# VH-VL binders against Uncharacterized protein At4g17700, part 4

Target 1, 164 residues: Uncharacterized protein At4g17700, of Arabidopsis thaliana (Mouse-ear cress) (o23610)
Amino acid sequence: MEEYEFLVRVREAGGFDIEHLMDTKPSSCVIGCREFDNNDDYNAHIVLFARMGIHKYNMIQGTNLQLSCVEKYNYRSPRVYSAFYITLIAKDPDACNSLVTFQTRVVEEGFNMTKLSCNIARPKPGPQENAALPRHSVDLEPVDVFYKGSLPEWPPEDAFNDNI

## First folded at step 4 (VH-VL; framework fv_lutikizumab)

Design s39 (from m03 with light chain L94Y Y96F)
Fold by ESMFold2-Fast, scan of step 4:
Structure s39 (fold): chain C 164 residues (1-164), chain A 118 residues (1-118), chain B 107 residues (1-107)
Amino acid sequence: as target 1 above (164 residues)
Amino acid sequence: EVQLVESGGGVVQPGRSLRLSCSASGFTFSDYAMSWVRQAPGKGLEWVAYISYDGSNTYYPDSVKGRFTISRDNSKNTLFLQMDSLRPEDTGVYFCAREWDYEYFDYWGQGTPVTVSS
Amino acid sequence: DIQMTQSPSSLSASVGDRVTITCRASQDISNYLTWYQQTPGKAPKLLIYDASNLQTGVPSRFSGSGSGTDYTFTISSLQPEDIATYYCQQYYNYPFTFGQGTKLQIT
């Protein structure tokens, strides 16, 4: 089973750094690697998901990491869900604003963001010394997929409480 | 509400065949991969068959490969398991389960009992 | 094949107790793990997926944690309706494999 064997290799590589596997991707497997840019159809959702991952990590660890930029993401879209493996740069105000390469996996069930879950949220294992803005990075605008208005409390009190 | 209802179980002698059915309702059956999972009396769960949403891809563990065939009829919202050359160790309750494509089982049927004895 | 070992095989607890069940994989499964509840005479019910995510509609007293090879399932305050057998399952690699189950009794 070609598709399954490819997915096992993706899992063994952790899902975030799989560019070296893409030349062997079966056509039946809807999985892709993308560098973040303003023309990406998912860009607003990816930024929202990145913020969700950082928020989950901060809640669990008691940290205050802030999103600096999204570097890249991989996506997998079997018929019933979409999974996003997002690599981003976070800023740590508690460590002299040092930059940390961070990874989060977010799963979207259905369309129109009816259910989101975050099951991986962590600093990237290994060296952190070269965590920096990508060459083609752009200042990120606030993402407003589930939040509307000028309320100071983003996300809304009940947003994503089931998943984060 | 998602519902999966199995049927076709029974008592059969070794070497015989049975065909199990699972009727699905409450969701778009053709969007989901499906599996069969069995449970021997007093034992744990064992996965026995997988089929993709369109039926183009199937997979089996070595314990049943060549003897069991999973299939589906999306026009009738029905999943099947054809079990040939049955052995006493195939005895158990057979569940159909809805699958998130190579991930977890989110809904299960109530099961249908299969007893293979001489 | 990946072997899943649960501990304990059975336990007894009182209503209101904190109950913990563990599951160990024979290799790193990177959080590709579920927990199911099976009450006598019924089908398994999904409680936790991806090691720590609570399924919609499942009470918040259930939780999962862990990473690598070692995972835990916790009921923070046991209720009478929680009396069941609990199973872990890995979906990291085929064939999908289950733990042997933990039978939970109430005293």
Scores: ipSAE 0.205, ipTM 0.688, lowest interface PAE 4.0, mean pLDDT 83

Design s43 (from m03 with light chain Y91W)
Fold by ESMFold2-Fast, scan of step 4:
Structure s43 (fold): chain C 164 residues (1-164), chain A 118 residues (1-118), chain B 107 residues (1-107)
Amino acid sequence: as target 1 above (164 residues)
Amino acid sequence: EVQLVESGGGVVQPGRSLRLSCSASGFTFSDYAMSWVRQAPGKGLEWVAYISYDGSNTYYPDSVKGRFTISRDNSKNTLFLQMDSLRPEDTGVYFCAREWDYEYFDYWGQGTPVTVSS
Amino acid sequence: DIQMTQSPSSLSASVGDRVTITCRASQDISNYLTWYQQTPGKAPKLLIYDASNLQTGVPSRFSGSGSGTDYTFTISSLQPEDIATYYCQQWYNLPYTFGQGTKLQIT
């Protein structure tokens, strides 16, 4: 499968459920699927990104979703950035702590999270809904700016209801 | 400062060949996919060729497939477009453009004119 | 191939006016849409990517919106230096296709 044809199929599938496409992945295309693992080199980053995605959704929709657990993530790392497609379970305290399968895409540029953006933050679409990868990029506050000075902990607990 | 400088344009007769070059500076050329986009006199933009960062993947629209070949030399920071079997409808200004991973063209050269006269 | 249609093909407006240009795709392109500005004799310049994201260094008077097949580009307060032709482009599928362009003139 040629690289662009493969990437179009990834877009059509929405980027989050693409395990069935991996056998056709071109060798030149740096994309992979991973179950969440506490021994993963990206473990701390994936959890942070998951929380950031939920936070973005909560701010936009006025909801209070909280992170329950991360299920899996896919990554795509062209040489100019890394993108993470994270599937997670969130709980909704406003709906009797019901569980919601949630999806977020976070893009990392530069060194050590100096530039992050969140393109997708949504409950997982149903089968009848368009699962294609619509882009609505929102730049996130730079971690470097936030940690300058005397405040070492980010994100602060009160910024994400999943910590309380 | 990102710069892309095209060269190699000119006036040629139909059926002849021409090779365009694009010299890149101010960024790590080998990290970026590149494209060629043309514009006929008084007309809009038309994409004509794509090449991946390492040269392993190339794409063309049907209008030039089999006649144009895009290539690159990462050691010299140079992009090429080999144009064979030129037709009058290939006349236009040819721009090289830096591609941000199938999302947009963020920098363009100033273009080099190609005239195929019969 | 995905067909991109812009309207209007040309437009005249006065300094300070709000200018709106539309771009319609022949199929859903899921916000894989860019807007470029081209002044006569020069290369195009990226203004908006992913339908609504302003490129770094581009003045805030430029904005984009839309979804699915219908997209809009807006200049909130037209300036003399904005005289140019504006193009939309889809990145959803190959071949990449551009709208025919909208020529903006100031009266």
Scores: ipSAE 0.373, ipTM 0.751, lowest interface PAE 3.1, mean pLDDT 84

Design s46 (from m03 with light chain N93R Y96F)
Fold by ESMFold2-Fast, scan of step 4:
Structure s46 (fold): chain C 164 residues (1-164), chain A 118 residues (1-118), chain B 107 residues (1-107)
Amino acid sequence: as target 1 above (164 residues)
Amino acid sequence: EVQLVESGGGVVQPGRSLRLSCSASGFTFSDYAMSWVRQAPGKGLEWVAYISYDGSNTYYPDSVKGRFTISRDNSKNTLFLQMDSLRPEDTGVYFCAREWDYEYFDYWGQGTPVTVSS
Amino acid sequence: DIQMTQSPSSLSASVGDRVTITCRASQDISNYLTWYQQTPGKAPKLLIYDASNLQTGVPSRFSGSGSGTDYTFTISSLQPEDIATYYCQQYYRLPFTFGQGTKLQIT
């Protein structure tokens, strides 16, 4: 039905830039777009997920990208999982602290984060247009200090293979 | 402990009908989408039917569309596959599989054999 | 329909060997891919989901990688219990489609 057709359009758009699709969202489909806001119920989780994505990318590519700020995120929350499509700005200390628009998708199983996974973690494909800090962005602390906060037991299982 | 147990398989003649069942336990059945996947003898896996958590959405590949009907009874934790107008090429082991909404299959039943013989 | 092609269809290897199986999709599936293991006479078992994430309880010697249309499944050090047929599956679009399977044997 209309729900599956809508989800196909979201998937084809990559899930990160879907604002143009929201007017056609079926009411049965639990999906939303949000600009990053410190008053958001997901604020701490979104920042953790953003850092997880950066960390995964750095491990795989041998880079040292640092989270600068979160720009926006989209979420999809069917009954048994939540998926977050996070767009963020990263700094590359190996390239004169240049700014890179970065994308990561994080999925949590259930509503207690019993299982977290990250399958997309990459610089935004295509030309780096407007890769700049949002006007109202807030500086974020280094990842190793942040991870000592409230942690949702991530990851509960081996999320990475030895070859990654 | 997640368990999926299929039943209802057997030997039938072409053109006849068969109804498969899958009993689920160890999880909240009504929260998960479910699928049926079959495997012909010595061959690979083929997805044949999908049903959403509440039964409002169903999907089939062209190979079985119009002949097979997937349904569920959430009050009894049971999934069904009604197979009509069976053909020899429908022969195989039929697996019940649990899936996340339009995603992957994380648990499978042991399968129930269906043989359609001329 | 999205076609999934596995290579090779079968292979033989020795215990301790590194084994690699590939899966190619007829179009970009954006990492919406799983790998399953099926031991003879049993149901398939999920090993890898979202192309590279290891399922809970699955040994770390199994790994997945790839993007776009080309995906790889690797066993870093083959064990006797790994004798099985391995399948890739895409869930980017309905209908869900599987590769034809790769039968792994020990020589």
Scores: ipSAE 0.328, ipTM 0.711, lowest interface PAE 3.4, mean pLDDT 83

Design s47 (from m03 with light chain D28S N31D)
Fold by ESMFold2-Fast, scan of step 4:
Structure s47 (fold): chain C 164 residues (1-164), chain A 118 residues (1-118), chain B 107 residues (1-107)
Amino acid sequence: as target 1 above (164 residues)
Amino acid sequence: EVQLVESGGGVVQPGRSLRLSCSASGFTFSDYAMSWVRQAPGKGLEWVAYISYDGSNTYYPDSVKGRFTISRDNSKNTLFLQMDSLRPEDTGVYFCAREWDYEYFDYWGQGTPVTVSS
Amino acid sequence: DIQMTQSPSSLSASVGDRVTITCRASQSISDYLTWYQQTPGKAPKLLIYDASNLQTGVPSRFSGSGSGTDYTFTISSLQPEDIATYYCQQYYNLPYTFGQGTKLQIT
C-alpha cells in the first residue's frame, strides 16, 4: 500500500516538482530527481527528449519555442518502461525572446529509444492552476512514429559547437 | 503471443477454500505486475487482488481482504489466488490480467469459473 | 473509493450509427481511464487506455475523449461485430473500480 500511496502523492503533485516527497519514498519505488549535469551519460537523451517535447508543442500550437537549457528531470523506471519528467527553460521569439518554464514527459519502452512517446508538453502551470498530472495534455504522436517519415536536416549547422 | 491460462475453479461449499492458478507465456512474466478480476453471473467486473512484479507488494479491496491471498512464482511463470472462507457472493468467473505497472490491464486470461453453493 | 457510473446501461443501434457511451468518476481521475469490450463468455479486451489512446490492432472507428470526471467512448460507424458489453475502469487510485457496463445491441 505504501508504494502505491507514494505514487498517488506523486500524481497529485504533477510529477515535475516532487523533490519535497523524496524523503518519504519507499525503497521499492524506482523514482529519482536529477539536476541537469553536463557530465551525465544520460545528458544526450534528456536533451533529445526536451527538444522533442518543444517540437511537438510547436507543431500542435503553432508556436516557435526554442530550447534554452534543461533545468532538471525526474525519472520513474519500473521494469517495463522509463518515464522522464523534464523541466526546461524555453525562449519565445514571438514574445520578445521571453523565457518560459516548460515541462515535457517522455516515456521510453524498449532499448536504445526503440519506442518513445511524448504525452505531456506544456508551459509550466501557474501556482493556482490545477497541478494534477493529465496523461495527455496535448494529443501527441509517439516520437518514433513522428520521425518515421521526413528526416530533419542532420547534422544541424551548429551540431559540432556544443551549442545548447 | 501473450497467453494467460487460468485453472483451479470449481464448485465448493461455503466456508471452504480454493486455489486458482494462472499460467503465463509469451512474455517476461517477472517484469509485470498482475491482478485478479472477477465477474459474478450477469454482473460487471470487480478487481480482487494485485501483486507487484517481484511479489513484494500486494493489494486487496475490503470485500476480500483477510480471506484472499495473491502470490506468484516467477521461476514457473505462475500466478496464484488462494481463496479462504468462501461465501456465495464470491461466485463468478475469475480472470487473471497483466498490468502495465499500476496502470491498465492490457491482456486477460479466458477465466475460470468458481461456484460457491451448498 | 472512486465510483464509476456509466450511461446508458443498455442501448440499441443500427449498423452505421454513431454510438456514444459516457462514464463519470466521483472525483477527478486525470485521464487514468480505460475502456474494455467484452463479448459474452469471453475475456475483456482492451480498446482504449489513458482515456484517448487506441490500443494496437483496434479499429480506428473506436475513440475516447474527456478529462477530469467526465469521459466518453464513441464508435463512429457501428459494425455487427461490435455487439458486446463495454466497461470503463479507473486506475488513478486503489481500489481499481469499473463502471457497471453498457450492453450494446444491434437492431
Scores: ipSAE 0.219, ipTM 0.699, lowest interface PAE 4.1, mean pLDDT 83

Design s49 (from m03 with light chain S30R N31S)
Fold by ESMFold2-Fast, scan of step 4:
Structure s49 (fold): chain C 164 residues (1-164), chain A 118 residues (1-118), chain B 107 residues (1-107)
Amino acid sequence: as target 1 above (164 residues)
Amino acid sequence: EVQLVESGGGVVQPGRSLRLSCSASGFTFSDYAMSWVRQAPGKGLEWVAYISYDGSNTYYPDSVKGRFTISRDNSKNTLFLQMDSLRPEDTGVYFCAREWDYEYFDYWGQGTPVTVSS
Amino acid sequence: DIQMTQSPSSLSASVGDRVTITCRASQDIRSYLTWYQQTPGKAPKLLIYDASNLQTGVPSRFSGSGSGTDYTFTISSLQPEDIATYYCQQYYNLPYTFGQGTKLQIT
């Protein structure tokens, strides 16, 4: 029961801000929290997933958000899939380059990113708003198609630096 | 090709026991959580048991808790449901189902019928 | 327990019709919802997961939408092989619960 009770608390919190729950994590749960660091072994994939989330949001909403930097990510990796809950800062060129805290959840089936889906892509809800928002899955094109320009091009180097 | 094949169903008197089996093939059985779902004649679906990929976690609804025990043998790619103290309301077709850990059921077996009557 | 209610319980439609089935949860389930198809005497088959995601190999005429407590399942152009009972299921919280089913028949 304890493992499922923990998972329900994670779901209620939306999966993105769960540091306060980690002290109660059962040892059987494969859930971790990571601050984004360019020295992480998975950093390139996390950046790719962050861009996929922004792209999905831009397609649906007609916006032009750009990745500024990745703050942190949480992961959950039961044997069959890996889910990444990524918190990032996006820049909105249509709103005087204002900064928006943005959240995206990307699921990777198996290994080698053969199948990716983006379940959540949204600006972070306000402090007193419900953090547990619905997830809507869209299967993304294979990584090869993404790199060949099916999604927005990589931003300039300084876009990854929080210079503000 | 993913295949799940149930067996062990039959007719049994109230208060007796039955053990159902589900043989899995076409995938790495030890990577997946598994569940049992039943369906009474002419009725809808009802989840009755869950087991994690390694068997360390199991969950049951109140309707069967304390009477049913789910288990697995990963070396034989086999899932089990031990049903004790059977009641007429346990009558139905029992399906084994493969699931993504605590998520949806992506493949189901064909079902095995269980009838509890005198 | 989260209660799932489907509407209608049964319906009849003609080949080529657009068919919509609804599913209502007793609480917000955050799109943790699936739709299954079951033909008589056979196992259920997964069609839609996460409320709107089409399972691989499932025809594009099937779709799902909704959020919060209200969800819909649509067949854009009904085919004879779609005669079945359809079930929604939530997996937001244990115990997993299913709707009562919608029996679809062709006129």
Scores: ipSAE 0.068, ipTM 0.665, lowest interface PAE 4.8, mean pLDDT 83

